# VHH binders against Death domain-containing protein 1 (DTHD1): the designs that were tried, part 21

Target 1, 86 residues: Death domain-containing protein 1 (DTHD1), of Homo sapiens (Human) (q6zmt9r679to764)
Amino acid sequence: DNLLHWLAEELSEENAESLSSTLPLRRSTIQLIKLKNPDDLTEQIHEFLCFWKKSLPTFTDKLRLLARHLRKIGRSDLAEELKFKW
Key: E = the ipSAE of ESMFold2; O = the ipSAE of OpenDDE; V2 = 0.75 times the mean of E and O plus 0.25 times the DockQ between their complexes.

## First folded at step 18 (VHH; framework vhh_vobarilizumab_d1)

Design z5 (from x3 with P99Q; at its last look DockQ between E and O 0.87; V2 from the best seeds 0.74)
Fold by OpenDDE, look of step 18:
Structure z5 (fold): chain B 86 residues (1-86), chain A 122 residues (1-122)
Amino acid sequence: as target 1 above (86 residues)
Amino acid sequence: EVQLVESGGGLVQPGGSLRLSCAASGFTFSSYDMAWYRQAPGKGRELVAGIYSGGDTSYARSVKGRFTISRDNAKNTLYLQMNSLRPEDTAVYYCARGQDTPWYKGEPFDVWGQGTLVTVSS
């Protein structure tokens, strides 16, 4: 997912931690993601986002949800850009 | 009662192979991420391999290409196939169940087996 990869590149480690606390992912899942990519934060975040997106029902407004999470962690700028790119 | 029971540990020579098993009971095994941890003498417990409920796998760099984690949901059993074993693989290996929380909080894994000892020595 190129869009989610872009977003992953724009998120800081702090943002990633904050975002992970808001996304409905099991911590075990996050740990396994980190295990796979221990030195690549961008790929970790990308995989987090992909996993999250995949876990959502098809009828879900994924864009709005993601934007909401981004605003929640103080990245309204990314939320707006995301909407533009989506 | 939720329980994990490891088996298959033992003494093996360097370059040898060993297959660990973890029998799970008391929960819906197929719904959980599972993992193998190990703790070497004098060291902390480290995550070695994990398998998602969906079947995808992750490996520590130190074991990648040598170890294979797998699961048989019909048998409620987790496996760790260990090939090309090295002395540094010597440790107590633990089976662990991922926590069942849809949020980033708490311990990643919340159920543990008693562990099985793997000794790699010539």
Scores: ipSAE 0.855, ipTM 0.951, lowest interface PAE 0.5, mean pLDDT 95
Fold by ESMFold2, look of step 18:
Structure z5 (fold): chain B 86 residues (1-86), chain A 122 residues (1-122)
Amino acid sequence: as target 1 above (86 residues)
Amino acid sequence: EVQLVESGGGLVQPGGSLRLSCAASGFTFSSYDMAWYRQAPGKGRELVAGIYSGGDTSYARSVKGRFTISRDNAKNTLYLQMNSLRPEDTAVYYCARGQDTPWYKGEPFDVWGQGTLVTVSS
């Protein structure tokens, strides 16, 4: 998933922490992702987004939901770019 | 009652192997992320390896390539195969169950066993 990897590259550690506080993933999953990729923030964020995406029903409007979360963390620029890339 | 019981610890020479088991009861084992932690005397707990409910695995850099975590959901059992053991692997090893609640801001793992001692010495 090229789009989620692009997004992971665009997010800072601060944005990632804010996003993870908003998205519904287990803290155990987050800790195991960090254990796997301890020195690579981009890969941590990418896996976090992939796990989040897999946790959603297929019928879910994932683009709209992700854009909403990005706006909440102050990245409306990325939220707008998503609709053009999706 | 939710319970985790470790076994399989012991004395092993450097370079040797040991397999730890963790028997789980009182919960739907297959639904949870599971992990092994270790604690050397006088030190804090250290996350060693984890396995997601979906089966993917994750390892601390210090044990990657030497340890293998696995689970048998039919037997409600978590395993840790430990190869190429070193003196620095000496610790009490604990089985732990992950939190299943999103947005919870407490500890990532909420249920712990009593531990099994692994000693690596010549």
Scores: ipSAE 0.536, ipTM 0.842, lowest interface PAE 1.4, mean pLDDT 86
ESMFold2 (binder alone), look of step 18: mean pLDDT 84; pTM 0.844

Design z6 (from x3 with P99D; at its last look DockQ between E and O 0.83; V2 from the best seeds 0.69)
Fold by OpenDDE, look of step 18:
Parts: C-alpha cells; sequence; structure tokens
Structure z6 (fold): chain B 86 residues (1-86), chain A 122 residues (1-122)
C-alpha cells in the first residue's frame, strides 16, 4: 500500500506510539511486526497500518477513521494530506 | 483452564536439529498469535519466533533461516523446527500466547508454558 507507506514515512516514532494506542491492534501483533523489522521504523509503521486496515470491515470508512486518529495525535497536517492522496 | 505445555527439548550436537511442540488448551487456539521465546543462562527472555493467527510468521535475526515456527490449529499445537543448531541456541524455550485485546495495551503475550530446555553442545 503506497499511501500507507507514505504515511509511515511521515510519522515519527512518537506519533507511531500514539497512533498504536488508539488504533485497534493486538500488542502481540505489534511485537511480531517489530520482530520482523527491528531496525526499520518505517516498515514497522507501514506493516502496522496495513494490518490495521486489513482488520477493518469492508464497510468501514477507513480514510475517515485514519484521518480522525491522525488528528487526535496532533497530525492534522497528515490527515489533510491523506485525504488529498486517498 | 488456559494452559501451554512445551515438549521436545533435549541435548543435541552443534549442527543438529530439534523440533519443539507446544500443546495448547483452554482457549480457541486458532484465534491467537503465538510465539516462542527463549532464555539463555544469565540472559533475559527474548522473542525468537512468532506466528500470527492468520499464519504469517516472524523471526528474530539470529534464528532466521534456521528455525521455522508453525501451527496446527486442528491439534491446538504450536511447533518450532530448529535446524543447524548452535551452542548459542542453548536456552529454555517457552511457548507464549498473544493477547486477545483489540487495542494496543497490556502485555503482548499473557500465557506461558513451563518451558523446555534445549542444550546444544559437543
Amino acid sequence: as target 1 above (86 residues)
Amino acid sequence: EVQLVESGGGLVQPGGSLRLSCAASGFTFSSYDMAWYRQAPGKGRELVAGIYSGGDTSYARSVKGRFTISRDNAKNTLYLQMNSLRPEDTAVYYCARGDDTPWYKGEPFDVWGQGTLVTVSS
């Protein structure tokens, strides 16, 4: 997912931590993501976002949901850009 | 009662192979991420391999290409095939169940077996 990869590149580690606390995903999943990419934060975040997206029902407005979470963590800039790129 | 029971540990020579098993009971095994941890003498417990509920796998750099984690959901069993074993693989190996929470909170793995000892020595 190129869009989620872009987003992953724009998120800081702090942002990722904040985002992970609000997006529904098992901690075990996060640990396994980190295990796979121990030295690549961008890939960790990317895989996290992909996993999250995949876990959502098809009827879910994934864009609006993600944008909401980005605003919540103080990245309204990314939320707006995301909507533009989506 | 939720339970994990490891087996298959033992003494093996360097370059040898060993297959660990973890029998799970008391929960819907197929719904959980599972993992193998190990703790070498004098060291902390480290995550070695994991398998998602969906079947994808992740490996520590130190074991990648040598170890294979797999699961048989019909048998409620987790496996760790260990090939090309090295002395530094000597440790107590633990089976662990991932959390079942939908949020990033709590402990990543919340159920543990008693462990099985793997000794790699000439």
Scores: ipSAE 0.837, ipTM 0.942, lowest interface PAE 0.5, mean pLDDT 94
Fold by ESMFold2, look of step 18:
Parts: sequence; structure tokens; C-alpha cells
Structure z6 (fold): chain B 86 residues (1-86), chain A 122 residues (1-122)
Amino acid sequence: as target 1 above (86 residues)
Amino acid sequence: EVQLVESGGGLVQPGGSLRLSCAASGFTFSSYDMAWYRQAPGKGRELVAGIYSGGDTSYARSVKGRFTISRDNAKNTLYLQMNSLRPEDTAVYYCARGDDTPWYKGEPFDVWGQGTLVTVSS
């Protein structure tokens, strides 16, 4: 959870927009997250990531999947940092 | 067919309480995010409260601490408990169902009820 919060702090609004197009999140879920935290982008992103994590089977290598998505959106620097924390 | 029917609106004194219900049919209720919107006379609709399919809740700042959204999946019913009501809460309240498709680009809530009027006055 600390790892996802660190990542939420490092992502820009543009990065978050790009991730929302690759992560399988419902539009209604995104809207309700924004309602809950309308002025806190970091918390919005953190909750997006938490919902994504919960949507995956327990034995899935979620950190490797997340690194792949980060490379896809142009944040290979964060993908590499995840490997060190992983 | 998919249907949402609100009930429970009425006239309430300031400081009073009211409980709204939304009866859902024609879909797997437990699988969907649900929400309450409201529209005051002469204003646009605003999102008031939502509840995820998993049960977590979200509230507009103007109602947090006074309103409670809940769902009863066995009865296919969405509720809004409204406490400490104020004249500015006067509006038509609408029940809405979220679209359940990831990556969908359309409206976040795409099925609506006909609304129930809440008047807070006198």
C-alpha cells in the first residue's frame, strides 16, 4: 500500500490519464473516486491503483504487470524503481 | 427491461430526516456501482452520493456526514438516508446505475429513474 501511494505521488495528471486508458477501471468507479477526493490528485491515483490491484487474482504478479503498464505510458524510470522495491 | 423507481420524497422541516428508496429491476443489481443525483429548480444535476458494487461509499462534500447511501442486494434496492436536512437540499433526487464496462468512454452513469421530489421548507 505504501508502494502504491509512492507511485501515486510520482505520477502526473497526464500519466494518470494514460494509465486510465490501459487499466480496466469502470467510468463509474473513476467518477466516484473523484467525488470522494475532488482536490487530491495523489489520493485519486492511489485509489485507482488500489481498485486495479483488487481486480486481479491473488497469485498474479501485480508488480510486474504494473511495471509493464508504466513502460507503456512512457515512465520506464518508475518501472525500473519498482524492480528495486520488488 | 432495466428499470429504476425512486420513492420516499416529500415535504420535510429543516433539521428533519427522510429516507429515499430506489427499486431496481431487469439487471444484476449487485454487479453495478449505484448513485444518487439531485437537481434543484433552475440548476443542473449534481452527484450527491455513490456506492460501489463492492460496498464502499463516496459523498459530495456538501452532504458528507448528513447523508448515508446504502444498498440491499437481496432486495435489489438502493437507499439514501438524509439527516439534518436544509432548504438547499430541496431538489428532485434521481437514482442512477453505473455502466459496468471497463474502458467505456461514455457517461459514467447511464440508466436513470424518474426522480422523487424532496422539499425542505417551513
Scores: ipSAE 0.459, ipTM 0.804, lowest interface PAE 1.7, mean pLDDT 85
ESMFold2 (binder alone), look of step 18: mean pLDDT 83; pTM 0.835

Design z7 (from x3 with S30R T101S; at its last look DockQ between E and O 0.92; V2 from the best seeds 0.77)
Fold by OpenDDE, look of step 18:
Structure z7 (fold): chain B 86 residues (1-86), chain A 122 residues (1-122)
Amino acid sequence: as target 1 above (86 residues)
Amino acid sequence: EVQLVESGGGLVQPGGSLRLSCAASGFTFRSYDMAWYRQAPGKGRELVAGIYSGGDTSYARSVKGRFTISRDNAKNTLYLQMNSLRPEDTAVYYCARGPDSPWYKGEPFDVWGQGTLVTVSS
């Protein structure tokens, strides 16, 4: 997912921690993602975003949800840009 | 009662192989992420390998290519095949279960077995 990869590149480690805490992902999943990519924050973020996206029903407004989470963690800038790129 | 019971540990020579098992009971095994941790003497517990409920796997760099984590959902059993064992693999190995809920924000893995000792020595 190129869009999620872009987003992953724009998120800081702090943002990633905040975002992962708000997204409905098992902490075990996040831990295993980190295990797989211990030195690649971008891939970690990309992977848990992809995981999150795949876990959502097809009828959900994934963009709206993701934007909400981004605003929640103080990245309204990314939320707006995401909407533009989506 | 939720329970994890490890077995298969023992003494093995460097370069040898060992297969650990973890028998799970008291929960819907297939629905959970599972993992193997180990704790070497004088060191902290470290995540060695994990397997998602979906079957994908992750490995610590130190064991990648040598260890294989797998699960048999029909038998409610988690496995760790350990090949090319090294002295630094000596540790108590623990089976662990992840949380069921994606909204649980506690420990990544919160159910543990008692552990099984693996000693790699010539």
Scores: ipSAE 0.878, ipTM 0.960, lowest interface PAE 0.5, mean pLDDT 95
Fold by ESMFold2, look of step 18:
Structure z7 (fold): chain B 86 residues (1-86), chain A 122 residues (1-122)
Amino acid sequence: as target 1 above (86 residues)
Amino acid sequence: EVQLVESGGGLVQPGGSLRLSCAASGFTFRSYDMAWYRQAPGKGRELVAGIYSGGDTSYARSVKGRFTISRDNAKNTLYLQMNSLRPEDTAVYYCARGPDSPWYKGEPFDVWGQGTLVTVSS
């Protein structure tokens, strides 16, 4: 919800590139997201996260997975903050 | 055998409309993201519009508000409704399918049709 938008605002272009390489998203989906909002990085990242969340089974611990991805890309600070906001 | 076959191209006056179709076969159409590309004379291919497997759409800035992409999963057919056509829209239009794997690292769209020519001329 608001949490994914907050995260999208906190991520840099380099962070977004790193996440797109590790997120299990179709490359066609990524291309179409970029087509929709070519000048708005925050909106692109927000949509990436929304599509990723929607692609996961309902039983999946989405918070834990997201924090793991954030630590992998070097943003352990956001991974910790995510736990407080969730 | 995976196939995409475009149709509906032709000659049309500026301001006119045209509807392109893409008949898909040999795969589970509803499971794939689909797109239309175009290639104008002397230029590279450019992405025009796309539709996710879930039905959401995306458009290039140059066609937004004038073109509408849609799909009919029951008929395995992708459409592009083109309104308010301009001479700059003259191109060969291609139907394209995206790979369905989130782990695939190749091109965003992996299967292409033969193309259908659209000419917008006064």
Scores: ipSAE 0.558, ipTM 0.849, lowest interface PAE 1.3, mean pLDDT 86
ESMFold2 (binder alone), look of step 18: mean pLDDT 82; pTM 0.831

## First folded at step 19 (VHH; framework vhh_vobarilizumab_d1)

Design g1 (from z2 with T101S; at its last look DockQ between E and O 0.88; V2 from the best seeds 0.76)
Fold by OpenDDE, look of step 19:
Structure g1 (fold): chain B 86 residues (1-86), chain A 122 residues (1-122)
Amino acid sequence: as target 1 above (86 residues)
Amino acid sequence: EVQLVESGGGLVQPGGSLRLSCAASGFTFSRYDMAWYRQAPGKGRELVAGIYSGGDTSYARSVKGRFTISRDNAKNTLYLQMNSLRPEDTAVYYCARGPDSPWYKGEPFDVWGQGTLVTVSS
């Protein structure tokens, strides 16, 4: 997912921690993602975003939800850009 | 009662193989992420391998290519196949269960077995 990968590149480690804590992801999932990619923050973020996206029902407005989470963690700038790129 | 019970530990020579088992009970095994941790003498507990409820796996760099984590949901059993064992693999190995809820933001793994000792020595 190129869009999610872009987003992953734009998020700081702090943002990533905040975002992952707000998304409905098991903490075990996050730990296993980190285990797989211990030195690649971007890939970690990309992976948990992809995991999150895939866990949602098909009828879900994934863009709206993701944008909401981005705003929640103080990255309204990315939320707006995400909508533009989506 | 939720319970994890490890078995299969023992003494093995370097280069040898060992398979650990973790028998799970008291919960719907197939729904949970599972993992193996280990704690070597004088060191902290470290995540070695994990397997998602969906079956995907992750490995620590130190064991990748040598260890294989797998699960048999029909038997409620988690496995760790350990090949090409090294002295530095000596540790107590623990089976661990992840949380059920994606909204729980406590410990990544919150149910543990008592551990099984693996000693790799010539």
Scores: ipSAE 0.888, ipTM 0.962, lowest interface PAE 0.5, mean pLDDT 96
Fold by ESMFold2, look of step 19:
Structure g1 (fold): chain B 86 residues (1-86), chain A 122 residues (1-122)
Amino acid sequence: as target 1 above (86 residues)
Amino acid sequence: EVQLVESGGGLVQPGGSLRLSCAASGFTFSRYDMAWYRQAPGKGRELVAGIYSGGDTSYARSVKGRFTISRDNAKNTLYLQMNSLRPEDTAVYYCARGPDSPWYKGEPFDVWGQGTLVTVSS
């Protein structure tokens, strides 16, 4: 997904760590993603977001939930851009 | 009782092949991420390969292209096909299961088998 890849490119390492700590992701999944792409932070973040999205029920407003998490970690700018890129 | 039992280890020559199996019981195998770790004498455990509950795979650089992880959810069995074995692959290989909860903050893999020894030497 272009949208999640764009977001992965915009996140700093600090933002990514904050987001991954608040998102409900299995720690096993996180470790395997890091094993797959040990030198590519953007791709790691992109995979984290994709697995998170897949873990949610289809009826869930995933963009609203993601925007809320982005505002929580101090990236309200990205939360607003996310809505426009849908 | 949750249980993982490895088998298939043995002595092989460099360049040889070996297939490891891990029989799983006591849980819904298909729901869990699974992995193989190895531990050489005097060293810590090293993650070698993993397979997500959805079937995608991930490999350490040292084994990519030589090892293949797979799962058979109908047989509750995890496999590791090891080709082009090298003396540096000598280790006890462990099957491991990750917790299925995204809210659990403990160890990434929390259930382990007893291990199967692989020795690569002339």
Scores: ipSAE 0.541, ipTM 0.843, lowest interface PAE 1.3, mean pLDDT 86
ESMFold2 (binder alone), look of step 19: mean pLDDT 82; pTM 0.831

Design g2 (from z2 with T101S E107Q; at its last look DockQ between E and O 0.95; V2 from the best seeds 0.77)
Fold by OpenDDE, look of step 19:
Structure g2 (fold): chain B 86 residues (1-86), chain A 122 residues (1-122)
Amino acid sequence: as target 1 above (86 residues)
Amino acid sequence: EVQLVESGGGLVQPGGSLRLSCAASGFTFSRYDMAWYRQAPGKGRELVAGIYSGGDTSYARSVKGRFTISRDNAKNTLYLQMNSLRPEDTAVYYCARGPDSPWYKGQPFDVWGQGTLVTVSS
């Protein structure tokens, strides 16, 4: 997912921690993602975003939800850009 | 009662193989992420391998290509196949269960077995 990968590149480690804590992801999932990519923050973020996206029902407005989470963690700038790129 | 019971540990020579088992009971095994941790003498506990409820796997760099984590949901059993064992693999190996809720923000794995000792020595 190129868009999610872009987003992953734009998020700081702090943002990533905040975002992952707000998303409905098991903490075990996050740990296993980190285990797989211990030295690649971007890939870690990309992976948990992809995991999150895939866990949602098809009828879900994934863009709206993701944008909401981004605003929640103080990255309204990315939320707006995400909508533009989506 | 939720319970994890490891078995299969023992003494093995370098280059040898060993398969650990973890028998799970008291919960719907197939719904949970599972993992193997290990704690070597004088060191902290480290995550070695994990397997999602969906079956995907992750491995620590130190064991990748040598260890294989797998699960048999019908038997409520988690496995760790350990090949090409090294002295540095010597540790107590623990089976661990992840949470069942994505909204639980406590520890990543919150149910543990008592561990099984693996000793790799010539």
Scores: ipSAE 0.883, ipTM 0.961, lowest interface PAE 0.5, mean pLDDT 95
Fold by ESMFold2, look of step 19:
Structure g2 (fold): chain B 86 residues (1-86), chain A 122 residues (1-122)
Amino acid sequence: as target 1 above (86 residues)
Amino acid sequence: EVQLVESGGGLVQPGGSLRLSCAASGFTFSRYDMAWYRQAPGKGRELVAGIYSGGDTSYARSVKGRFTISRDNAKNTLYLQMNSLRPEDTAVYYCARGPDSPWYKGQPFDVWGQGTLVTVSS
């Protein structure tokens, strides 16, 4: 998913830490993702987003939820840009 | 009662192999992320390998390609196959279980076994 990878590239380390604490992901999953790619922040974030997406029911408006999380972490600019990348 | 019991540790020469087992009881094993940690003398515990509830695996760089984590959900058992062992792999190895809730904000792995000693020496 190019959209999630684009987003992963746009987030800072600070943004990523805030996002990982806001997303409903198991702490164990987060730790194992970091273990797999300890030096590749973009890939860590991409995997966080992919696991989060998989954890949601198919009927869920995933893009709207993602935008909400981005606003929570102070990246409303990315939340708006997400709308245009549909 | 939730319990994790490790076995399979021992003394092995460099280049040798060991297979660790962790027998799990008191919970639905298949629902949980599982991991192996190790603690060398005088050091803190470090994460060595993990296996997600969905079966994907993750490894510390120092063991990738030499160690294989696996799970047998029918037998409620976690394994660590350790090949090409080196003296730096000497440690007590611990089986660990993560919480199954995405809302839990505590430790990434919060249930532990008692450990099994692996010594790699000539």
Scores: ipSAE 0.546, ipTM 0.846, lowest interface PAE 1.3, mean pLDDT 87
ESMFold2 (binder alone), look of step 19: mean pLDDT 83; pTM 0.837

Design g3 (from z2 with E107Q; at its last look DockQ between E and O 0.87; V2 from the best seeds 0.74)
Fold by OpenDDE, look of step 19:
Structure g3 (fold): chain B 86 residues (1-86), chain A 122 residues (1-122)
Amino acid sequence: as target 1 above (86 residues)
Amino acid sequence: EVQLVESGGGLVQPGGSLRLSCAASGFTFSRYDMAWYRQAPGKGRELVAGIYSGGDTSYARSVKGRFTISRDNAKNTLYLQMNSLRPEDTAVYYCARGPDTPWYKGQPFDVWGQGTLVTVSS
């Protein structure tokens, strides 16, 4: 997912921690993602975003949800840009 | 009662193979992410391998290509196939269970077995 990869590149480590804690992801999932990509923060973020996206029902407004989470963690700038790129 | 019981540990020569098993009981095994941890003498516990409830796997760099984690949901059993074993693989190996909900914000893995000792030595 190119869009999610872009987002992953824009998020700091702090943002990533905040975002992953707000998204409905199992903490075990996050740990296993980190295990797979221990030295690649961008890939870690990309993976848990992809995981999150895939876990949602098809009828879900994924963009709206993601934007909401981004605003929640103080990245309203990314939320707006995400909507533009989506 | 939720329980994890490891088995299969033992003494093996370098280059040898060993398969660990973890028998799970007291919960719906298939719903949970599972993992193997290990703790070498004088070192901290480290995550070695994990398997999602969906079956995807992750491995520590130190064991990738040598270890294989798998699960048999019908038997409520987690496995760790260890090949090409090295002395540095010597440790107590622990089976661990993750949460079954994304809303749990405690430890990533919070149910543990008693551990099984793997000793790799000439």
Scores: ipSAE 0.882, ipTM 0.960, lowest interface PAE 0.5, mean pLDDT 95
Fold by ESMFold2, look of step 19:
Parts: sequence; C-alpha cells; structure tokens
Structure g3 (fold): chain B 86 residues (1-86), chain A 122 residues (1-122)
Amino acid sequence: as target 1 above (86 residues)
Amino acid sequence: EVQLVESGGGLVQPGGSLRLSCAASGFTFSRYDMAWYRQAPGKGRELVAGIYSGGDTSYARSVKGRFTISRDNAKNTLYLQMNSLRPEDTAVYYCARGPDTPWYKGQPFDVWGQGTLVTVSS
C-alpha cells in the first residue's frame, strides 16, 4: 500500500488516463471513484490501484502485472523502480 | 428479466426526510455496483450516490453528510436515506445498475428504473 501510494503520486500529472484504460476495472467502479474525489487525481489513481489489487486472486503476482502495465503506458522507469521498492 | 423498481418518493418540507427503495430482480444483486441518479426539471441526469458490490460507498459533494446509500443483499434492495432535504433536491430519482465485468465498454450504469419523484417545497 506504501508502494501504491508512491505510484499514485508519480502518476498524478502524467499517465493516469492511460493506466486507468489498461487496468481491468469496471466502468461503474471508475465512475464512483471519480465521484468520491472529483478534484484529487492522486487519490483517484490510488483508489484505482487499490480496487485493481483487490480484484485479483491472492496467488497472483500483482507487482509483476503492475510493472507490465506501466511499461505498456511508457513508464518503464516506474516499472523498474517497483523491483527496488518491493 | 432484469428489473429495477423504485418507491418512496413524495412531497416533503425543507429539512424533512425520505427513504427511497429500489427492488431488484432478474440478476444476482450482490455482484453489481449500484447507484442513485437524479434529474431536476430542465437539467441533465446527475450521479448522487453509489455503492460498490463490496459495500463501500461514494457520494456527490452536494449530498455528502445528508444522504446515505445502503443495500440489503438478502432482500435484493437498494436504499437511499435522504435527510435535511432542500428545495434543490427536488428531482426524479433513478436506481441504476452497473455491468459486473471490466470488459464492458458501454455506459458505467446500464440498467435503470422508471424513477420516483421527490418534491421538496414549503
């Protein structure tokens, strides 16, 4: 969760829209997150990541998947940092 | 068939309270995000409150602290408790269901009731 908070801060002004489009989240969930914090992009991203994490089976390598999503949106720098922050 | 039926609307004085109900049928209610929308005369439809399938809630700033959304999965019923009502809350209130899959590309909420009228007036 420390890691998700850090990532939300790094994405608040750049690739939030691209990441929200690649994460498998229900459109209703996205709408409700935006309703809760309409003027705080960092908090919206943090909630997107938290809901995505909860939607995955316990056995899933969540950090590996997140790194792949970050590389797809052009943030390989953040994907690399995930390994160091584990 | 999938169906949402709202009830509980009516005429109330400013400062009063109403509780709206939405009876759901034809689907596994507990698996879906649910919401209340409203549409005031001459205005567009706006999202008022939502409740995730997991039970967490979200509110529009204009109603936070006054309205409470809740669900009873055993009764397949969605509720909206509206307190401290104001004339600007006057609207038709709609119950809505979101699709239960991240792969659906349509609107965030895809099934709607017919609405229940709430009028707040002296």
Scores: ipSAE 0.604, ipTM 0.870, lowest interface PAE 1.1, mean pLDDT 87
ESMFold2 (binder alone), look of step 19: mean pLDDT 84; pTM 0.842
ESMFold2, look of step 20: ipSAE 0.518; ipTM 0.835
ESMFold2 (binder alone), look of step 20: mean pLDDT 83; pTM 0.837
OpenDDE, look of step 20: ipSAE 0.877; ipTM 0.960

Design g4 (from z2 with S30K T101S; at its last look DockQ between E and O 0.87; V2 from the best seeds 0.77)
Fold by OpenDDE, look of step 19:
Structure g4 (fold): chain B 86 residues (1-86), chain A 122 residues (1-122)
Amino acid sequence: as target 1 above (86 residues)
Amino acid sequence: EVQLVESGGGLVQPGGSLRLSCAASGFTFKRYDMAWYRQAPGKGRELVAGIYSGGDTSYARSVKGRFTISRDNAKNTLYLQMNSLRPEDTAVYYCARGPDSPWYKGEPFDVWGQGTLVTVSS
């Protein structure tokens, strides 16, 4: 997912921690993602975003939800950019 | 009662193989992410391998290509196939269960077995 990869590149480690905490992801999932990509923060973020996206029902407005989470963690700038790129 | 019981540990020579088992009971096994941790003498506990409820796997760099984590949901059993064992693999190996809820923000893995000792020595 190129868009999610872009987003992953734009997020700081702090943002990633905040975001992963707000998203409905098992903490075990996050740990296993980190295990797989221990030295690649971008890939870690990309993976848990992809995981999150895949876990949502098909009828879900994924863009709206993701934007909401981005705003929640103080990255309204990315939320707006995401909507533009989506 | 939720329980994890490891078995299969023992003494093995370098280059040898060993298969650990973890028998799970008291919960719906197939719904949970599972993992193997290990703790070597004088060191902290480290995540070695994990398997999602969906079956995907992750491995620590130190064991990748040598260890294989798998699960048999019908038997409520987690496995760790360890090949090409090295002295540095010597540790107590623990089976661990992740949470069942994505909203739980406690420990990544919060149910543990008592561990099984693996000793790799010539």
Scores: ipSAE 0.887, ipTM 0.962, lowest interface PAE 0.5, mean pLDDT 96
Fold by ESMFold2, look of step 19:
Structure g4 (fold): chain B 86 residues (1-86), chain A 122 residues (1-122)
Amino acid sequence: as target 1 above (86 residues)
Amino acid sequence: EVQLVESGGGLVQPGGSLRLSCAASGFTFKRYDMAWYRQAPGKGRELVAGIYSGGDTSYARSVKGRFTISRDNAKNTLYLQMNSLRPEDTAVYYCARGPDSPWYKGEPFDVWGQGTLVTVSS
């Protein structure tokens, strides 16, 4: 997903860590993502977001939920841009 | 009741190949991420390769292109094909299972086999 890849490019290392701690992902999945791309933070974040999106029921308002997580980590600018892209 | 049993280790010369197997029992194998770890003498345990429940794979840089992880969900078996073996691949290899809950806060992998020894020497 281009939207999730854009978001992965915009997040800092600290933002990504904060976001991953609030997203419900298997700890084994996180470990394997890091193994695959240990030096490519953008790709790690992109994969985290993709796995998170797949883990949600299809009826979930995923963009609204993601925007709320972004506000919680201090990136309200990205949360607002999500609304524009929605 | 949950068990992982590795087999296929042994002595090989550099450049040789081995295929490790891990027989799983007592759980719904296809639901779980699985991995191979190894521990060389005097070293910590390291993640070598993993396979997601969905079938995608992940490899440590030191083994990428030489090792292939795979799973057979019908046989409840995890495999590691090791080619172009080097002396630094000498280790005890462990099969490991990751918990299937995104809310589990413990270790990334919670069930382990007994290990199988791989020795690579001339």
Scores: ipSAE 0.597, ipTM 0.872, lowest interface PAE 1.0, mean pLDDT 87
ESMFold2 (binder alone), look of step 19: mean pLDDT 83; pTM 0.834

